# Designs tried in a protein design chat: VH-VL binders against f1miw6. Part 5

Target 1, 251 residues: f1miw6
Amino acid sequence: MPHFAKPLLRNIITRNLFNSIKKKQCLQYLQTLRTLQYDGFTTVYFGETDIPESLVTGEDFSDGYYMPTPTWCVVHAGGSQGWVPWKYRMFLRDELCIKQEDNLFFEFCDVVKKAYGKCAIVVKERRRQDATRPKEGKETEAQAHVPSVVNLTSVTCCPEVAKSYGHKLLTLPSPYNYLNPLDSAWSSLKWFIINNRKEFCLQSVDGVYSYQYILFSDLISKGIERINLSKWRTITTKVRRWENYYLGKLS

## First folded at step 13 (VH-VL)

Design j3
Fold by OpenDDE, look of step 13:
Structure j3 (fold): chain C 251 residues (1-251), chain A 122 residues (1-122), chain B 107 residues (1-107)
Amino acid sequence: as target 1 above (251 residues)
Amino acid sequence: QVQLVESGGTLVQPGGSLRLSCAASGFTFSNYWMTWVRQAPGKGLEWVANIKQDGSTTYYVDSVRGRFTISRDNAKNSLFLQMNSLRPEDTAVYFCARSFSDYGYESAFDIWGQGTLVTVSS
Amino acid sequence: QSVLTQPPSVSVAPGKTARITCGGDNIGDKYVHWYQQKPGQAPILVVYYDSDRPSGIPERFSGSNSGNTATLTISRVEAGDEADYYCQVWDYSSHYVFGGGTKVTVL
């Protein structure tokens, strides 16, 4: 009688296995990161955040018409040395094809090479929505598939491109996103936007029409500038302590 | 105005069930992690549960795990807490709160409702 | 599960400085947030990320976090500052943890 392992047990086993795999990936990430740091690589975190216009305007769409508000994608990088001396990029996400700027990652790699030398560039793992159910088959050794390419919304991060500049591209496993100091920076930026957007609001009175608009570019710029070197040091120090904790716990 | 309004708190018998609701207004509800925090009479604050923007991830305090379910309807700007197998120790004011961070890590709660009282008594 | 320890009460004279401590193992490695709660009201965020202030919170409120102790400092205490204060962290298990709360009495 084939013991139909109750679907609940399968879910628990799959969850446990998934957790085990992700823990291993985290350990590998941390070990690799530390090795690179000892080898003289400067760690930089490269990433993006979405800023919906509703966050900036404070508009309440509570009347049930969820009109998707335009969303801006901000791309930047930072680390223990603060923001990378590279100008952040903003992209408008409309229903229209996000023009991937193919050269942006090249530009970024060149700038960080000039500024810091060889870098460990850390990016977040994009949750493949389509992770098809692993077919039950062969225990193929979970070779840490270093993804050949990490696609951000507006930028393609290629390990080979990074390598051509003497860098290493690392992918942070998705369950451990809190080990990315850039997330704290983005949270701070968004909080700044929410709290200060009124100060960047201008009212124009034309002869026939009066309108109110927000100096969006200035708001974002000031929000980014507010995350100074001292704040970056604090954020990265806390992340480092977490890294050490996991290195100790998972070893 | 940014606002959270809790509802559904009432008197229930031990072993009973109750569903709390929180109505959000004045902000894009779907952009935020949401949380439930409770406070027993004369006691401190206790985190109960939180939920990711898309509802794909939920976390619970151990004392309510398996009994409570947090859910959300982004189309209705609503947060819910389904409470089953209620116990006297679940008696508390239940607050709905918004997390100000997008990622749900190390978040503070910047907006709170006024709370709704749940009383579990025979 | 992380345990946060607060003194049950702090008394302070008007115009003086109140210090509320929040103790926890390696709490300095975490971000600490602080809430003020008056009787019959919802909590209000007064300090976040150890030392940052929300809009509308007076500069009299400040925070610090190092080692095993976070501190909320209220300078030039006013009668309106009488409340319960709670520290809060996020722990490694994806749980939010509050301190036991400190009642601040203005004498």
Scores: ipSAE 0.312, ipTM 0.747, lowest interface PAE 2.3, mean pLDDT 86
Fold by OpenDDE, fold request of step 14:
Structure j3 (fold): chain C 251 residues (1-251), chain A 122 residues (1-122), chain B 107 residues (1-107)
Amino acid sequence: as target 1 above (251 residues)
Amino acid sequence: QVQLVESGGTLVQPGGSLRLSCAASGFTFSNYWMTWVRQAPGKGLEWVANIKQDGSTTYYVDSVRGRFTISRDNAKNSLFLQMNSLRPEDTAVYFCARSFSDYGYESAFDIWGQGTLVTVSS
Amino acid sequence: QSVLTQPPSVSVAPGKTARITCGGDNIGDKYVHWYQQKPGQAPILVVYYDSDRPSGIPERFSGSNSGNTATLTISRVEAGDEADYYCQVWDYSSHYVFGGGTKVTVL
């Protein structure tokens, strides 16, 4: 009977340790963010969201023909100042050759530099699927995680690129993704799409054929525009309050 | 039409087990977090469990933890709730609901089924 | 565990304004969603993210959230608005929490 308690305890310990590490990472992130803010860096959240075409069309694929609908990836950035004055980008995810427009992050960094000066660019940590096996051994000193290159689906966020423009790239720890105001913005966008997609549908009749067109770009644009500065302020204020909560709790 | 249809609710004895099912239609089921919410007779709504799109992450209310298991089959557009060690306090209408947020937090539930009644009684 | 407090009932005359409150510690820092439930029916989302409305929900329904109180406001109340109303939040501990519900009676 005693042998079964060991794996459970190990799992609890591992979970606790994992939680402890993640808490520490969160604290470090928040402290760094606050320091940068104090130093006059403008916080900008940079990220992407997936918009399946089915979300836009409202098509029911329940009839067993799972036709993988194309998925659009929308890339944009925002913060307490609203959306950045950088035009959002849309990419089709299924295009094998998402040529990572190697230059997109450069363009972004240049635009935000011109608009805001020095920026703290916050991106979500991509869950490396591979970090499964805690290799047991080396107490790797919590080396100040040099912000690793964050690969978004369509964009590579390079700390060195950010630095070259005077910015600082920060990665938000994955367990604390809810501290990213972009997620709220993306959720709002998706809600807008679902609720308003019919207004962006055009019908065309060509002979015996009837075509329905969705003004997808207009739909997305209008959805993004709906998230005005006031909404951004509300979102970022909520996030800031939670940041403060965690700073207090984890310090 | 977007629809959720619950099934499997029945009378069961205390200590018994029951599996609820929810069939989704009219939307890409695999793109959404799914949730179970229950409502005891004459009582309010209580969140029971959530499951991520890929099924890799699940959350439970404390009262059902260790007894209930939420699962999904995306190929069948189906959500499940395995309920073990049922108690009289688990008597409720169980609703399947779609979580709107893709992120699994701060979500509203925008689509609901009509619910299925589970009665736990001797 | 976050507790959301709602008044058990609100009575309102037709054409008047009903206000349903949802109290919670720092609820203003959370997003509040509101549901309408009529007897024997499934809940319907009427307000999401504090103040946004789903398609098909009348403009008479509005939401606000500040400090420790979220409020669902139903203007120009109609007989069809008689229902139970629930507020809901995510408590930042991977749990969703509903309020106790408010029965709105149209007099």
Scores: ipSAE 0.606, ipTM 0.849, lowest interface PAE 1.2, mean pLDDT 89
Fold by OpenDDE, fold request of step 14:
Structure j3 (fold): chain C 251 residues (1-251), chain A 122 residues (1-122), chain B 107 residues (1-107)
Amino acid sequence: as target 1 above (251 residues)
Amino acid sequence: QVQLVESGGTLVQPGGSLRLSCAASGFTFSNYWMTWVRQAPGKGLEWVANIKQDGSTTYYVDSVRGRFTISRDNAKNSLFLQMNSLRPEDTAVYFCARSFSDYGYESAFDIWGQGTLVTVSS
Amino acid sequence: QSVLTQPPSVSVAPGKTARITCGGDNIGDKYVHWYQQKPGQAPILVVYYDSDRPSGIPERFSGSNSGNTATLTISRVEAGDEADYYCQVWDYSSHYVFGGGTKVTVL
């Protein structure tokens, strides 16, 4: 009688295996990162965040018309040196396929090369929605996972492009996203938006009509600027301590 | 105005079940993680559960795991807490709160309801 | 599970400075948030991400976090500042943790 290990046990085993694999990936990531840092690479975190218009306007669409409010995607990078001297990009996520501007990653790589020299560019692993079935594939040897192309919503991060500029592209394992200081920066930005959006509102009266405008670009710019070098240093210091903790724990 | 309003708190016997509701208004509910926090009479705050925007991820304090279920209906701007196998130690004011972080970690709770009292007593 | 330790009470004279501490192992590596709660009311966020303030919170409220101690500082304390104050963190284990709370009394 094949003991059908109770589906619960399979789930636990699968979770445990998944956790083990992810832990190993984290360790590898951290070891690689440290090696690059010792080799004189500057660590830069590159990523994007979504800013729904409703976050900016504060509008309540609770009255049943789920009008999908336009969502803006902000792309930027930062690290221990603060924001990179590359101008952040903002894209409106329209139903229309955001044409991935392939050139943006080239531009970014060039700018950071000029500013910092060789960089370790860290990007979050995009959860492939489709990786439902662990293909029982072969224990292929832990070949140094050549960082796969990471497709952001608006930008394609290609390891070969990074390499052409002398950079290294690293992917942060998804369970350890909190090791990305950029997330803290994005959270800070969003809080700034929520708390200060009224200050960026203009009222205009045209005859019988009153219009309210939000200076969205100014709001975002000011929010980004508010995350100064001191704040970045604090954020990256916290992350570094956690990195060290995991290096010690997972070794 | 941004508001959270809890409801459903009542007297229940040990081993009983109760469902709490929280109605959100004045903001896009679907954009936020939501949380339940409880406070026993004369005690401090205790985090109970969190739920992701799409409901795909939930976290619980260990003391309620397997007994409580957090859920949400974004179409109705509503958060729920299904409480089963209630114990006297579950007696508390239950607060609904909004999490400002999109990532589900390192969040503060910036908007709170007034709470609803759950009393578990024989 | 991370344990956050707060003093049970702090007394302060009007116009003086109150300091409320939140102790925890390596709490300086975490972000600390602070809440004010008056009797019979819901908590109010007064400081987030160690030192940032929500809109509408007076500048008298400030936060710091280093090493094993986070501190909420209330300068020029007013009678209206009498309340319970709670620190809160995410423990990096998918849990949120509150401190035990500190009752601030304005003498």
Scores: ipSAE 0.524, ipTM 0.820, lowest interface PAE 1.5, mean pLDDT 88

Design j3
Fold by ESMFold2, fold request of step 14:
Structure j3 (fold): chain C 251 residues (1-251), chain A 122 residues (1-122), chain B 107 residues (1-107)
Amino acid sequence: as target 1 above (251 residues)
Amino acid sequence: QVQLVESGGTLVQPGGSLRLSCAASGFTFSNYWMTWVRQAPGKGLEWVANIKQDGSTTYYVDSVRGRFTISRDNAKNSLFLQMNSLRPEDTAVYFCARSFSDYGYESAFDIWGQGTLVTVSS
Amino acid sequence: QSVLTQPPSVSVAPGKTARITCGGDNIGDKYVHWYQQKPGQAPILVVYYDSDRPSGIPERFSGSNSGNTATLTISRVEAGDEADYYCQVWDYSSHYVFGGGTKVTVL
């Protein structure tokens, strides 16, 4: 028996088991989602995205500067009814902005209850931190819980809070991220930023100097507004067709 | 102002190796997935490879997997394509292109370089 | 791996409308992007995410995508629109696919 054949077989078996577990998680998610939809729950996707300031300015700070640029976090929600009628939130990631994590999710649950009735609230599974697992360095005991992302603006979504409003909280499994229509909405927003930031750049001249300003809040607000009900229906229709594809493939 | 400039294309023998470079300027290079697309003379566009913003993830078209290696150096605003075991079928203009995508899915290429010609022949 | 089918050529009179198709099974489930390439030049993006235009692309360029067909429409065609046009998607196997290209001739 060749020695190298045993390691190859073990690797194949490990990959097949991993794929089977992830397929089961996705199938469970999709079956639960369909059951809730048939039971009259309105599907709402709740989440956040990061917008680095360099994406907004378009400037390259690498050559002349060694300081990291700030990153903004946008929190919003939407579905086939469009954006939830709830003011999106913006947080600067290099600050500690977490005041009342449960209160924000409580507020959100109340708003969607009033707008849509009972909701299936879908959030993405917390993804594993990028590239922190392959090599484990030494850590002091006090630093074990500090994440690599500085000043996260993270909303804690509690299932009991959702249940208290008659909602059901669902977690979308990580390997199937493109089943999240919010990711398509976020991508559309960021492409709008890239293509329209010059129209939101004003030049101010005070007689001696020339300055440029970026109307950041207007740019983001307009970008979100541009993702109207028609765009949301297109996004959710494409996601539903992907969901049906995976239900057929995984069944 | 936003610019991609490829270099390193030349005549090589079959079985030879070549390294292409792409210099980026006028934008924050580390915000973007970077891509190589090739076009054989008189033919259409073919995606070759792409690489995530931090370099941690790469994808290749099947015909080049195991022979080509895409890499990037964000400190130098540079993208690279190491091409080994070159074949006559690899003869093409190679374009550098950028794409904005958080997750690497369903994106377009909004900025392209002018390309560099690689010729593989006896 | 997806296969995208485009007609090799389309002829259109100036001032008329050109329609360039991109065929694929279930292409309506994917976002389609379109590129214009003139002889000896790099491609430029003219439509992204089925129907959006990047900055600097005139409103004469529009896109649609449903069922098995995506379409790039160029209204009030000008001589400067003569070029090769490519559609592009991302597929389930984690790579990008281009159509074979359509040469638009303005007669």
Scores: ipSAE 0.638, ipTM 0.832, lowest interface PAE 1.7, mean pLDDT 81
Fold by OpenDDE, last read:
Structure j3 (fold): chain C 251 residues (1-251), chain A 122 residues (1-122), chain B 107 residues (1-107)
Amino acid sequence: as target 1 above (251 residues)
Amino acid sequence: QVQLVESGGTLVQPGGSLRLSCAASGFTFSNYWMTWVRQAPGKGLEWVANIKQDGSTTYYVDSVRGRFTISRDNAKNSLFLQMNSLRPEDTAVYFCARSFSDYGYESAFDIWGQGTLVTVSS
Amino acid sequence: QSVLTQPPSVSVAPGKTARITCGGDNIGDKYVHWYQQKPGQAPILVVYYDSDRPSGIPERFSGSNSGNTATLTISRVEAGDEADYYCQVWDYSSHYVFGGGTKVTVL
């Protein structure tokens, strides 16, 4: 009978350990971020969001033909200063050949350097789906997590590239993604798309056929512009308060 | 038209089980977090559970944890709430709602169904 | 668990302004959403992210959030605005919390 208690205890221990590790990572992130801020680094959040075409068209796929609609990936950055003076990029995900534009992160780093000087560039930790269960074995010493290259879908964020421009790349731990103000910005953008897509729809009649076109670029641009500096300040102020809360709680 | 339609609400005895369903139409169901909210007769709104787009993550209010299971079938545009060990205090109108945030944080619920009544009584 | 406090009722004359408050510890650090619910109907989102309005919601509805109090303001109140109003937040612990609701009566 004693054998059944082991898996439950292991799961509880594993969960507690996982939670402890993630809390420690969060604390380290927050401490590093604050140190950089005190050292005069401007905090910039860099990231991407997926926009399915179905979100834009409002197409109802309820009739069982799940035609995968193309998904667009929007890449941009912002912070307490608003959107960075770098033009957002948009990529189609379904194109197998999304040649990671190897130079996009270089371009971004150069632009923010010119605009703000030294930056703390914050990116979300990509959940490696394949992170197999840490093998139980060796207490490998907490090697200082050399900031691993963060691969976004369309952009490779390299710490060395960031460093070459005088920036610091930081990864936000995945359980604390709500500390990224970009998520609020992306949510606002998507909500704008859903509510305003009809205003960006053009109708064309060719004989007996009626076509509807959506001005997708204009819709996205207008949605991004709607998130003005005042909104960004509100978002980043809220995040900062929560960061302070967690710094106090986890210290 | 964007719509959510709940079903499965009925009279059940204490300790019984019930499965609620919500059918989604007019939008890409798989792109959204989905939520159950309940309202006891003459009372306020209470969040019950959330589920991520891919079903890999679920959250529950403490009062239903271990008894209720939220699930989804994206191929059928359907949300479910399996309710076990039902109690009289679970008596409520249960609403299916769409979360407009893709991240499951700080979200509002922008689309609601009309709700389905669950009555737990001897 | 975050507790959101609303007044149980607010009475307002037609054409006047109703203010519904939602109190909570540091609620100004959270996003507040507001719902209108009429008897026997589903809730309707009327304000999201403190102050934004969904399409189709009149400009008479506005929201603010600062310190420990969020406020839904309904200007030029109409008879059709009589309803229960609920504030809602995410509590940063993967839970959503609603206020107790406020019944708005148009006199």
Scores: ipSAE 0.620, ipTM 0.854, lowest interface PAE 1.2, mean pLDDT 89
Fold by OpenDDE, last read:
Structure j3 (fold): chain C 251 residues (1-251), chain A 122 residues (1-122), chain B 107 residues (1-107)
Amino acid sequence: as target 1 above (251 residues)
Amino acid sequence: QVQLVESGGTLVQPGGSLRLSCAASGFTFSNYWMTWVRQAPGKGLEWVANIKQDGSTTYYVDSVRGRFTISRDNAKNSLFLQMNSLRPEDTAVYFCARSFSDYGYESAFDIWGQGTLVTVSS
Amino acid sequence: QSVLTQPPSVSVAPGKTARITCGGDNIGDKYVHWYQQKPGQAPILVVYYDSDRPSGIPERFSGSNSGNTATLTISRVEAGDEADYYCQVWDYSSHYVFGGGTKVTVL
């Protein structure tokens, strides 16, 4: 009977340790963010969201042939100032076309520098799927996680690039992704798409064929525009309050 | 048409087990978080469990933790709730619902099934 | 666990405005969603993210959220609006929480 308790206890301990580490990372993130804000850095959240074509078309592929529908990746940034004055980018997530545009992050950094000055650029931590089980042994001192290069699907966010423009790149720990206001914005966008896609559909008849077209660019643009400055302020205010809560709780 | 259809609700004895199913149609099931919500007779709504799109993450209300298991089969557009060690307090209509948020937090439930009644009675 | 408090009932005359409150600690820092449920039916989302409306929901339905109180407002109430209404939040601890529900009666 005693042998079955060991794996459960190990899992609980590992979970607790993991939770402790993540809490510490969150605290460090929040402290750094606040320091930068006090130092006059403008906080900008940079990220991407996936929009499956099926979300746009409303097509039901339930008849068993799961044909993977193309997925679009939308890249944009925002914060308390609303959407950044940088044009959002849209990429088709095709196995063939994941051309990471190496220059996109440079362009972004330049634009936000011109618009806001020094920025704290916040990106989500990419779950390293392959994060091998932390080998048990070395209490690696919580070395200040030098912001690692964050590879988005379509964009590489490099701390050195950010620094060259006077910015700071911050990584939001994955368990605290809800502290990213972009997720709320993306959710709003997706909801807009689902509810309004019919308004962006055109029908054309060519002989015996009927075609349905969706104005995808217009749909996305309108969805993004719908998230106005007032909405951004609400979203960022909520996030800030939660940040403060966690700063108090984790200190 | 977007639809969720629950099934499997029946009368069961205390301590018994039951498996609920929810069949999804009219949307790409694999793109959404799915949830179970229950409603005891004459009572309010209670969230029971959520499951991520890929099934890798699940959350439960404390009252069912260790007894209930939420799972999904994306190939079959199906959501499941395995209920073990059932109690009279688990008597409720169980609703399958779609979470509209892709992130699994701060979400509303935009599509609901009609529910299936589970009665736990001696 | 976050507790959401709703009045058990609200009575309103036809054509008047019903206000259903949902109280909770720092609920203004959360997003509140609202559901309508008629007897023997599944809940229907009527307001999401405090104030947004799904397609097909009349403009008579509106939401607000500030401080410790969220409010669902139903203007120009119709007989068909008689239902139970539930507020819902995510509690930032990986749980979803519903209010106790409010029965709206159209007199």
Scores: ipSAE 0.749, ipTM 0.890, lowest interface PAE 0.9, mean pLDDT 90

